# Designs tried in a protein design chat: VHH binders against q9x234. Part 40

Target 1, 288 residues: q9x234
Amino acid sequence: RTFSEEIKEELVNVPFGSREEVISELLGFIKARGDLDVKSRHIVFSLHSFAASRRLLNLMKYLSKPVSEIIVEKSHNIKKRYIKITAEYSESFMVIEPFFDVALFVSFLRGLFLSGGSMTNPRYHYHLEINLFEEETLALTRKSLKDFFNINAGIIELRNTRKLYIKSIKDILVFLEAIGVQRKLEEIDRIVTERKVIGDVNRTVNFIEANAIRTANSTARQIRAIELIKENMGLENLPEDLRRVALVRLRNKELSLRELGKKLNLTKSQIYSKLKRIIKIAERFGDV
Key: E = the ipSAE of ESMFold2; O = the ipSAE of OpenDDE; V2 = 0.75 times the mean of E and O plus 0.25 times the DockQ between their complexes.

## First folded at step 16 (VHH; framework vhh_lunsekimig_d3)

Design x2 (at its last look DockQ between E and O 0.05; V2 from the best seeds 0.00; counts 0 for: pae O 10.1 > 2, placed apart)
Fold by OpenDDE, look of step 16:
Structure x2 (fold): chain B 288 residues (1-288), chain A 120 residues (1-120)
Amino acid sequence: as target 1 above (288 residues)
Amino acid sequence: EVQLVESGGGVVQPGGSLRLSCAASGFKFSSYALSWYRQAAGIERELIASITRGGSTEYVDSVKGRFTISRDNSENTMYLQMNSLRAEDTGLYYCAAKYPAQRWEPRDYWGQGTLVTVSS
């Protein structure tokens, strides 16, 4: 089961509100996946989700609208099932204004998501989308999401369809909560928290590793410099203060600058300065 | 305790004006969409005006141009300015706060209503 389907399964059991809300939800189904034949007064829903189909049937039952036909078609791709539901429709369904009232809008959104929506597993990336062809409905939906819930949704125009999408996990959570998701929200929160922790750990590890590498490189350079001086000039020919630091560094290759300082009763800064001088001297004899 | 309290109702002559107020308490007012409903005698309650969190307003056709809904989040109060009142505007006016339409928890709040009577 896809993460989307799991969400949709939960939505199947959301209690019905008022008749108007139920009609509004149905309108969501119509706008996203309904083909209207005005002449025959029939609507054909093409759905990919069994959960969505169940919800639609329950809505229709509630409204005492008989379903005339249910066809399950197996696409050539064994993985995609199409459920076609045919029913009589009334123009009364189309007069609902779901954007006027937040309860109607939420119901409408539920219908849109069930019929045409999907969500990626938050373990991988944050993305919620709704397939909706009608430009006006998309625009109104986007506006209402912003106005009612302060959700920033984008619209993508594709060759054969349009999509409304939400990328912010915060906005996704608000959206899902609004349409009646409850249990899966907890799971999403856990996943998001885990990802954050992992991300933080990785950043910390990377930082530590980078610092370790830098330190190692610096230490190696210091040692090379000292060895080069030893070979070409002799450490005995260094100024006494530099010679002392050079000898201690050479004998203690694993110690930090602070630790070296402690051994010599010098500050980290003093040790650093002296090592820089040593490196500068060594550069006279070769690449350090 | 969540409360919505309507005020400003009364008797007014046709063509007159009233301003209704809805004072809210006990919930995060700014997070809710707000609406005015009215119910005439023998008629089902109807939505007449709505204002979103973002401040967008909508009206039913019968009140367009005459009524103005507004909100003050700092005062947790919603208003309905009613001008050019008609006899058909007579009824109980209710304020509502809705966010979102959740079925497992009550998130819709209603006032008790204030009576508006338009009569000569």
Scores: ipSAE 0.009, ipTM 0.244, lowest interface PAE 10.1, mean pLDDT 87
Fold by ESMFold2, look of step 16:
Structure x2 (fold): chain B 288 residues (1-288), chain A 120 residues (1-120)
Amino acid sequence: as target 1 above (288 residues)
Amino acid sequence: EVQLVESGGGVVQPGGSLRLSCAASGFKFSSYALSWYRQAAGIERELIASITRGGSTEYVDSVKGRFTISRDNSENTMYLQMNSLRAEDTGLYYCAAKYPAQRWEPRDYWGQGTLVTVSS
């Protein structure tokens, strides 16, 4: 149902490459959600996604590695089924170097995302994250995202959580392409386009509103200044050129400076200068 | 250490044939798209043939029907079979490898080149 799960459903069907790429993808599962028991030579995977579970089983089948146990549990705290998969491991899983070759790295990232990753529905927010507690693996992943893809990723560390995250929609689209997403990329492109159109409309409306507020604040200040002068010294005691401006502004509270200038045979600059002088005089009598 | 090493160049008469090889190491060869480029004197190198991960090939018109690109993933080697060679085919031949991508720019890997001279 979630946007993340729809992405993960598509990833289940990404064709396998070489055996080494399959092992690199498996290493992503191990690093994100695997508990290795060195004594018994078993790995227990703890997954929340049925798609991720299916992909993991497909990887193990390809590698001809037995899965000894699959348990489905409910977690009341998360309102989701929790899938535990127990498998035997080969030491070759642990020595592969996913960071030296981009082919291995994209496979590794796919495993990380399937097992420990999520993405917010891009209609609401651009955010992709991977839960991955191991500090060294997170640091190497962040570095390699920059080195191979020029992706700028951050790290969030909270009480019991360590995450790698990506917020740039351009970087998110690169990440998703790299791990093998195709159909969902088209949907995301459409969403981004729609949001850009809505954003352009909203920026236009906000610009109109902000300009109107700025004009009202300027006019209100001018009227306040004129009122202070009227109450404290009388408009008749202003220099004639300022008195004319003050009277016309009071009579025409809605007019722009250009419109006031037309009534007084003054340029916009001249009317502004005279109103500024009126405000300065009014400051003697109170806040303007 | 990434290496692409071309071989098989040499001097040949017009109408003759050569087979170029490009031996690769240091990266996952089977996952990359591969290409041959040619550089004649005084000209920028040009793409002449390419082959995808899946084996789909593409050629420029000047070599189509005369040259055949192929790959052997088990030997980490790409080939260029050049038939009906012409004087204008003279130049340095480079192999290249690039990971396929549309939204980002993968690193290009290049060989040092092998010289092909077509001489009467």
Scores: ipSAE 0.576, ipTM 0.835, lowest interface PAE 1.6, mean pLDDT 87
ESMFold2 (binder alone), look of step 16: mean pLDDT 81; pTM 0.799

Design x3 (at its last look DockQ between E and O 0.49; V2 from the best seeds 0.00; counts 0 for: pae O 2.1 > 2)
Fold by OpenDDE, look of step 16:
Structure x3 (fold): chain B 288 residues (1-288), chain A 120 residues (1-120)
Amino acid sequence: as target 1 above (288 residues)
Amino acid sequence: EVQLVESGGGVVQPGGSLRLSCAASGFTFSSYALSWYRQAAGIERELIASITRGGSTEYVDSVKGRFTISRDNSENTMYLQMNSLRAEDTGLYYCAAKYPAKRWSPYDYWGQGTLVTVSS
């Protein structure tokens, strides 16, 4: 099972709130996956999640709204199941306004996520999305997320659908917590923490490696410069202070500038300055 | 529009009693956990009492046995009965509402506060 389905399974057991909350959650299902036929007075929900289906049925039961038909269809693609739930349509479901009350909005979000939402495994990527075709509902949802939770959600318009998405792991956690996720929230937090640690370690290692390489290259360049001078003009023709540094560097190729300084009773900066002068002299004879 | 309006504050002598009310409107009152906060001069706002949707109550130690939080969902009102008041109970008292599922989030709605002064 997918990470999304695991979350949805947990959501199935979220206790019902007030009747208005239950209706708001149902409205989420309707807006995301409900096909309303006013003429026949039926609504058909097309779901891909068994957990979502169970939750929907429980909501309907709570509201004493009978389901007329449940069909499970196997797509030609072995990987996709469709659960179609048909029920009688009621205008009472559509009169609720979930965008002005936090409780109603959260319930609405739960319905949206269950029916049309998904989340990637945070081990790989931070991404939560909800499929929502209706532009107005999408806009209101986005606005309310911002207003009530300070969540910055994006909108993607595709050829056949629209998506609301959240990329920030912080915002994702707030979202999931709001709609009633608990256990999985803790798991996500652990995963995120682990990734952060790994990332920090990798950055540190990379930094160390980069510095090591830089130092190695610098040392190699110094040695090359000294050798080039030796070949072309002789080290004996260097100023005494530079000659001294050149000889010590050549004999101690593994030492740091600080260590070289200790040997010569010079500071790291002094050694660096002298080696720079040596390199400059060497450049007269070729590329260093 | 969501509103929480506190009332019942005033001046009372030590050992006296007050009953605070918080009248709520504009949201599904019964769906929210409710709390009383207070803020004394020079100190941070502190939680003193809470009541769940189901009516379970919790108190800080300093008010246990003296204060009683209650709610009337039919009237969309929360109450705080304060008995045996002390000088240290002086402060601005705030009503707050929180959706229960929001474990790590702040309260959703706040009142403007009502002043309680306990002085001889």
Scores: ipSAE 0.257, ipTM 0.692, lowest interface PAE 2.1, mean pLDDT 89
Fold by ESMFold2, look of step 16:
Structure x3 (fold): chain B 288 residues (1-288), chain A 120 residues (1-120)
Amino acid sequence: as target 1 above (288 residues)
Amino acid sequence: EVQLVESGGGVVQPGGSLRLSCAASGFTFSSYALSWYRQAAGIERELIASITRGGSTEYVDSVKGRFTISRDNSENTMYLQMNSLRAEDTGLYYCAAKYPAKRWSPYDYWGQGTLVTVSS
């Protein structure tokens, strides 16, 4: 069972509100997955989710609109299961305006998501999308997402597909709360927290590795400086305090500044200062 | 389209009672949380009482035990029963409606107010 389907299973149990809210949710199913036949006065819904199908049947029962046909097919051509539900059309389904009252809009969004929406498991990445081919409905939905929730949804257009998508985890959580998700939101919050902890650990490990590389490069610079002095001047011509440090560094290339200081009875700061002076002298003879 | 209209204000003696009404239209009333606010002259508007869509109520300490908020979803109307009125209760009373949300801030709908004067 996919993460999307788990969300849809929870949505089946969202209590019905007013009759207008139920009709608004049904309109979401119609706009995403309904094919209207005005002559026969029927709508055929093409669904891929058993949860969505159960919810649709419950909406129709509430509205006292009988379902005349249910067909379950499996297509070898595209390897997808279809659930075809045929129900009576009513003009009253189309007169509800879901975009101007947030109560109706959240119901409409629930219908859209159940019938044509999906969400990637947030352990992998954050992505929620809704299939919405009709341009006018897509535009109104996108506008209302911004107006009611401050969600800036994106659009994906391909040859036979038009989708509205949300990638911000904050916006996804707002969307899911709005359509009635409760328990799965708690699970998502835990996943987000876990991902933050893992990300913080990875950044700490990367920082430790980068610091180790900087330390190695600093040591290599010190050795290069001492070798330049040896080649061009001779270590015997350094001040005695610097000469001791240079010799000990050369014979102990693996030691940290702290460890080097211990060998010479000097603090880390004193060793650093002396090595900096050595580098300065070496710069007379080349790049360090 | 959205309207909230308060009524029932007036002049009353200390210790008296008034019942305010807030008639609503243009939105799905039963799905909204409702509130009463009070504004005395020269003071910021203050929340007095609230009622959730499920009927749970809350009151500010100064009105607790004296005021009762209620709602009638079949009439799209909210009420405030005000008993044991005091001079400090004088002000303009507003009703408000807000869609419940935890992760975003819905826009509030407001009435225009009804005046309550408690005067000897």
Scores: ipSAE 0.620, ipTM 0.857, lowest interface PAE 1.5, mean pLDDT 87
ESMFold2 (binder alone), look of step 16: mean pLDDT 81; pTM 0.806

Design x4 (at its last fold request DockQ between E and O 0.66; V2 from the best seeds 0.78)
Fold by ESMFold2, fold request of step 22:
Structure x4 (fold): chain B 288 residues (1-288), chain A 120 residues (1-120)
Amino acid sequence: as target 1 above (288 residues)
Amino acid sequence: EVQLVESGGGVVQPGGSLRLSCAASGFTFSSYTLSWYRQAAGIERELIASITRSGSTEYVDSVKGRFTISRDNSENTMYLQMNSLRAEDTGLYYCAAKYPAKRWEPRDYWGQGTLVTVSS
């Protein structure tokens, strides 16, 4: 079960509001996955989600519109199963205007997401998208996302794909709240918090390491450390690898760590490590 | 077009009662939180009562026990029953509607106000 499907399973249980809200949600299914057969006066929906299919059946039951066929088949050109649902058409479904009343718009978005939407697992990265091919509906949806929620959605257009997408986790959480997600929002909040804490720890560790490197790379501090050891212990009492580094640094005060490493056939990281150890030894005798 | 129209204001003596109505159109009334605000001369509007879509109510202390907010979703109308009126209750009364949200800021819709005057 994908992360998207878990969200869709929760959405099946969103209570129905007014009849207009139910029709607005159905319009979302129609615009994303509906194929109108004017000859037979039916709509054929092609869905990939059992949760979305169950929700659609519940909407049609509420509207007293019989479903005449339910077929599960595999696409000829795609290795995925489709659930095809054929239901009675009403022209009144198509006259609902979801873009000017936020109650209707959130219902419309729920239908769009159930039928043609997906979200990545937020543990890996943040991405929510809706496949919505009709250009006018896509433009109105994008505009209304900005107008009602201050969500900045992007558009991806390819030869046979038109997608609306959201990458900001703040905007994704607003979107999911708007369409009726509750319990999964709490799970996502915890994931975001965990990722933020891990990131803060990593930044703190990197800052501490950078400060330690800056301190060890200060020529004055390195010279002071060597002088403290010389004055209080004697350089001859250092381990031989450290004694070599101390002597070469003292005799070549002007060289960078890279240049010192070159003289000693050591990498910059290796010379840094040895100078860090020299500084630690010197700290026994005073401020470095 | 969203419209909120208050009615039922007037002049009443202290201790009297009035019932305000707010007729709404142009939005899905049953899904919004509804509120009454009061504005006395020279003072900013204050929230005095609210009612959620589920019927849960809240009141400011100064009107508790005297005022009752209610809604009739079949008529798209909200009411404020005001009893035991005091001179301090004098002001313009506004109805408001706002879609409930935690993570985003819905627009508030406002009526034009109805005047309530409590005087002897």
Scores: ipSAE 0.803, ipTM 0.916, lowest interface PAE 0.7, mean pLDDT 88
Fold by OpenDDE, fold request of step 22:
Structure x4 (fold): chain B 288 residues (1-288), chain A 120 residues (1-120)
Amino acid sequence: as target 1 above (288 residues)
Amino acid sequence: EVQLVESGGGVVQPGGSLRLSCAASGFTFSSYTLSWYRQAAGIERELIASITRSGSTEYVDSVKGRFTISRDNSENTMYLQMNSLRAEDTGLYYCAAKYPAKRWEPRDYWGQGTLVTVSS
């Protein structure tokens, strides 16, 4: 299990608050992973997390919103399982407004994270991100994070989606606490403390943050490059070693180079070198 | 807009009782920690009672056994039952609400206060 999934498993058991809070959390799911089928008047949630799916179903049950269908699909390109949950469309549940009550905002954030969020293992890198396509929602979320928590979240634009990200470990901890994480938060604290002891006492928090931001930008570029290659040349036409890296990167968009290396039994430097080559190939087809 | 409105204050004789109310609006009442503060003349505002979302209560020593804090989430109202009132209990009583957090600082919401006077 990924570190993200462990967090999400914990979040499944967060007690429900008021009806308004539950609706707010559902809104988070809708904005991050809800696809509206206007013709059928249904909303389809596409989730990668079983924990997220469980939470969503519990929310719907609480609200007496019937689920019409649950399908587990295997992605042809990504060995990842997708859980598709279909429910009746309600326009009232889809409207997002500026948040004035932090209780509603944190519920919303919980929904966002469960459905579209991920976090790297803090042993390797500090990075939390949420996939969010809608620009308005992204902007509002970013603003609210700043207003309520003084969190400075960044935005990365990808070809088919957008990402909100947090690189500061301090901010990540605040975020996780806000959405109801407890046990895993303690674990993260221990890890961070251990890293500080092992790491050069002289490495300023700023240096870590700067590196994290750079990594996020690089990750986005890597993904764009791989997608460009896929569209123009096909990944099957890449050298085997590059193809392997490309596939793993696409499957694990939230992981750092170190984490990718661990998965492939390669060093960070080796992964970097291969990704650089991939980018170079992609540049033949367009701007990356 | 967040609003907290205190009521129930007044003049009472020593040994008497009062019940204060705090009516709340504009936020998710059930998710907030609620508190009563008081400010006597010439003295700094002090926390006297608190009740969490789960219903756990805490009291300052001077009011223990005499005051009882409670909440009704269905009515968005917090109460302070004050028994065996003393002259030293005289002051302006404030209700407050704060979202529980450890790693960040939530905004505090305050009422305007209600005056309690204990005198012969």
Scores: ipSAE 0.843, ipTM 0.933, lowest interface PAE 0.5, mean pLDDT 91
ESMFold2, look of step 16: ipSAE 0.754; ipTM 0.898
ESMFold2 (binder alone), look of step 16: mean pLDDT 79; pTM 0.778
OpenDDE, look of step 16: ipSAE 0.645; ipTM 0.853
ESMFold2, look of step 17: ipSAE 0.765; ipTM 0.906
ESMFold2 (binder alone), look of step 17: mean pLDDT 80; pTM 0.792
OpenDDE, look of step 17: ipSAE 0.549; ipTM 0.814
ESMFold2, fold request of step 22: ipSAE 0.795, 0.758; ipTM 0.914, 0.889
ESMFold2 (binder alone), fold request of step 22: mean pLDDT 80, 80, 80; pTM 0.790, 0.791, 0.790
OpenDDE, fold request of step 22: ipSAE 0.411, 0.394; ipTM 0.763, 0.757

Design x5 (at its last read DockQ between E and O 0.95; V2 from the best seeds 0.81)
Fold by OpenDDE, fold request of step 22:
Parts: structure tokens; C-alpha cells; sequence
Structure x5 (fold): chain B 288 residues (1-288), chain A 120 residues (1-120)
């Protein structure tokens, strides 16, 4: 089962509100997946989700709207099942108006998501999308999302369809809560928290590794510098304090500057300064 | 248009009773949490009672045991039964409606208020 289908299964059990809310939810189904046959005065819903189909049938039953036919078609692609539900339509159920009542808008959104919506597994990516063909419906939905929830949804125009999408996990959570998701919302919260922790750990590890590499490179440069001096002028020709540091560094290639300091009864900063002077001398003989 | 209209306010003697009503229109009444506020002269508006969509009620301590909040979804009306009224209960009473939400901030709807005066 896809993560989307799990969410939709939970939504099947959301209690019905007022008749107006149920009608609004049905309107969501109509706008996302309803095809009107004007000649026969029937509407055909084409759904890919069994959960969505169950919810639609329950809504129709609640409204005492008869269903004339249910057909399950197997697509050539073994993995895609189409459920076609045919019912009589009335014009009153198909009119979309600007939303002033958030209760009705939420119901509408639930219908949209069930019939035409999908969400990626939050373990991998944050993405929620709704397929909507009608430009007017899309514009109205986007505006209402902004007005009620301060959600900035994006729009993608494709050759044969349009998509509304939300990428912000914060906005996705608001959306899911609004349409009645509860249990899966808690799961998503846990996943998001885990991802954050993992991300922080990875950043810390990367930081540590980067620092380790820098330190290693610095140490390597110091050793090269000392060796270069040894080859060209001899370490015995260095000032006594620098010679001492150079010899200890060569003998202890694995030690930190602090540890080197302890051996010589010098501070880290003093060791660093002396090594810098050594490097400067080495640069006279070649690239270090 | 969303409308909340309070009624039932008036002048009563200490120990008396009043019943306030709030008639709602323009939104799905049954899906909203409802509340009563009051504002005494020179004092900030305070929440005194609320009722959830499911019918759970809460009261501020000063009115507990004396006031009862209720709702009739079929009539889109909220009520406040006020018993054993005191001089300190004098003020302008407001009804409010708010859609329940945890992760976002819904709009608050307010009435214009009804005046309750408790005086000997």
C-alpha cells in the first residue's frame, strides 16, 4: 500500500458533518474526477483508489443519491485499477462558489484529495499534489488555501491536466489536519522529527570529518616543510626553538598541536606560531 | 455573510436569572466551537464559558455552578442560562464562534453584544 492510500483509508472513516459539508465533499469528487454525460444526465467518477470509492459511495448513500453502475477495470498496466462509478447528476451539485466557510472548504478539500490527491512518503520527500483539470477550480482552491491556511500552493500545467502541489512539510501537515487526518498525521510528525535528527547528525559528522581532513592536511604540510628544510639546509641550522619543534613533529606525526605543546611545555598557540615560521622557511626551497 | 446576534440582556435584581441567546447564520454552526465573553466597564473582555462541537463545556470559576452554556445545532443557536446573578456579573456579553484547529489559526466570529445589568 502506498502512503497516499493509507491516508485515504483513514479518511474513509471521518464522520460526516452537516448535509452541506457532505455536499461540499461530493463537489470535491466531482471537480477532481467527475465526467458529465449531458445526454444521459449521468456523472461518471473514475477513481484509482478503493478507499476513495468507498468514501464516495458512502457520501452518495448519505445523500440518497442512487448509483446506477460500478465497474472495476483492469488497466493494461497490472498495477493500475480503475473504478468507474455512475450516478445521476443534478446541476445544483456541480456549482463551485467562493468559499467563505472554512468547514465547507475543508470538506471540499477532503473530496479533492481522496479522488485526485497523492502524497509521497515523507521518509523520502515532502510532496503533496492534487490533480485538477478545471482552471477555475484550481484558482479558487489555491486562493482559499492561502486565505484560510496561509498555504502557498504551486501550480503545474501539463498537456492534459493541471496539478496543485504543496512542498512545505509545515503546510502539508496543516492541509492533512484540515481534511481530518489524525493517526497518520502523528506518524508523519514522528518521521519528520527523525529526519531532522538524522540531518543534524549528518551535518555534525560532516563537520567533524571536514575538520579532521583539514587537520590532516595541515599536519602533512608541516611534515613536508620540515623534510624540505632537512634536505636543503639541515635541521641543525634552524634556530634552537624551531629545531626542537621540528624534531618533535617528525617523531610524533599523529599528535595534535596541543599534545605537541605538552611534550615541549609550550602552548598550542606557541607551537602553531613556530610551525608557521618553519613553513615560511621551507617555502624558500619549494612549494609546501 | 457571517452573523452572530445576541439577545436576552436586560436589567435584573441580584439573585435573579437571565437567559441569553446567540443566533448564528452564514456558517456551518455545528462544526464550530462556541463561547461567551463578557466585558465589564473599564475591564478587558474575558472568556466565561465555552462549548465544543461535541458538547463539552468549560466555565470560568466565577460563574461555575451558576451559568450554563448550551447549543442547539438544529436552530443554529447558542444559549447562556444565568442564575443567581450578582452585581459583578454586570457587563456586555458577547458570543463567539471559532473553527477548531491545532496547526493553523482560524478566524474568530463575534457578535455585537447584549447588555446585562444587575442592580438593586
Amino acid sequence: as target 1 above (288 residues)
Amino acid sequence: EVQLVESGGGVVQPGGSLRLSCAASGFTFSSYALSWYRQAAGIERELIADITRGGSTNYVDSVKGRFTISRDNSENTMYLQMNSLRAEDTGLYYCAAKYPAKRWEPRDYWGQGTLVTVSS
Scores: ipSAE 0.850, ipTM 0.936, lowest interface PAE 0.5, mean pLDDT 91
Fold by ESMFold2, fold request of step 22:
Structure x5 (fold): chain B 288 residues (1-288), chain A 120 residues (1-120)
Amino acid sequence: as target 1 above (288 residues)
Amino acid sequence: EVQLVESGGGVVQPGGSLRLSCAASGFTFSSYALSWYRQAAGIERELIADITRGGSTNYVDSVKGRFTISRDNSENTMYLQMNSLRAEDTGLYYCAAKYPAKRWEPRDYWGQGTLVTVSS
């Protein structure tokens, strides 16, 4: 069972409010997945979620609109199982305006998400999307998401699909709260917190690794310099203070500057200065 | 179009009673939290009582035991029963409605107010 389906399972249990809120939720199903059969005064829903199907049946029961047919099909082109539900409708459902009252709008969004929405598992990626092909409805939905919630939703348009999407975790949490998610919202909060901790650890580990590489490269440069001097000048021709440092570094290739300083009774600053002078001398004989 | 219309204000003696009404239209009344605010001369508008969609009530200390907020979802009307009125209760009384939310800031809807004057 996907993360989206777990959310939809929770939404099945959101209590019904007023009759207008129930109709507004149904309008969400209609706009996302409904096909009108004018001759029979029925509408056919094509759903991919059993939770969405159960919620739709509950809405229809509340409205006293009989469901005449339920069938599970597999579409060859989509290569996915789906559920067709045929139910009676009233033309009055199609004239409801869910965009002026936030109570109606959150109900409408719930219907849209149940029927045509999905969300990635937030452990891996933050992405919520809704399939909503009808251009006017999509534009009004996007505008109302901004007006009521300050959510900036994007649009994806492909040959035969149009989707509204949300990528900000803050906006996704607002959206999910608005449509009635509670238990799963707490789970997502925990996941977001865990990801922050893991991200902080990874950045710390990356910093430690990069610092270790930088230190190793610095040590290699010092040893290269000493070898060039040995091969081209001889270490005996260095000033005694530099000669001592060069010899101790060669014998102790893995020691830090602090550790080398301890062996020579020098501060880290003093040993750094002397190694820098060694490198400068070596540059006369080649690349360090 | 959202409308909130207060009524029931007037002039009353100290110790007297008034019942304010707030008639609502243009939104799903039963799904909103409702409240009464008061604004006296020289004072900021203050919340004095609120009621959740489920009927749970809350009051500020200065009105506890004297004022009762209630709602009638079938009539889209909220009430404030004001007993044992004092001169300090004088002010303009506003009803307000707000959709409940934790992660976002719903728009506040306000009435125009009804004046209550408590005087000897």
Scores: ipSAE 0.790, ipTM 0.913, lowest interface PAE 0.7, mean pLDDT 88
ESMFold2, look of step 16: ipSAE 0.736; ipTM 0.896
ESMFold2 (binder alone), look of step 16: mean pLDDT 81; pTM 0.804
OpenDDE, look of step 16: ipSAE 0.594; ipTM 0.840
ESMFold2, fold request of step 22: ipSAE 0.761, 0.780; ipTM 0.893, 0.904
ESMFold2 (binder alone), fold request of step 22: mean pLDDT 81, 80, 81; pTM 0.799, 0.798, 0.801
OpenDDE, fold request of step 22: ipSAE 0.580, 0.464; ipTM 0.830, 0.785
ESMFold2, last read: ipSAE 0.783, 0.789, 0.788; ipTM 0.911, 0.912, 0.913
ESMFold2 (binder alone), last read: mean pLDDT 80, 81, 80; pTM 0.797, 0.801, 0.793
OpenDDE, last read: ipSAE 0.529, 0.737, 0.434; ipTM 0.808, 0.889, 0.775

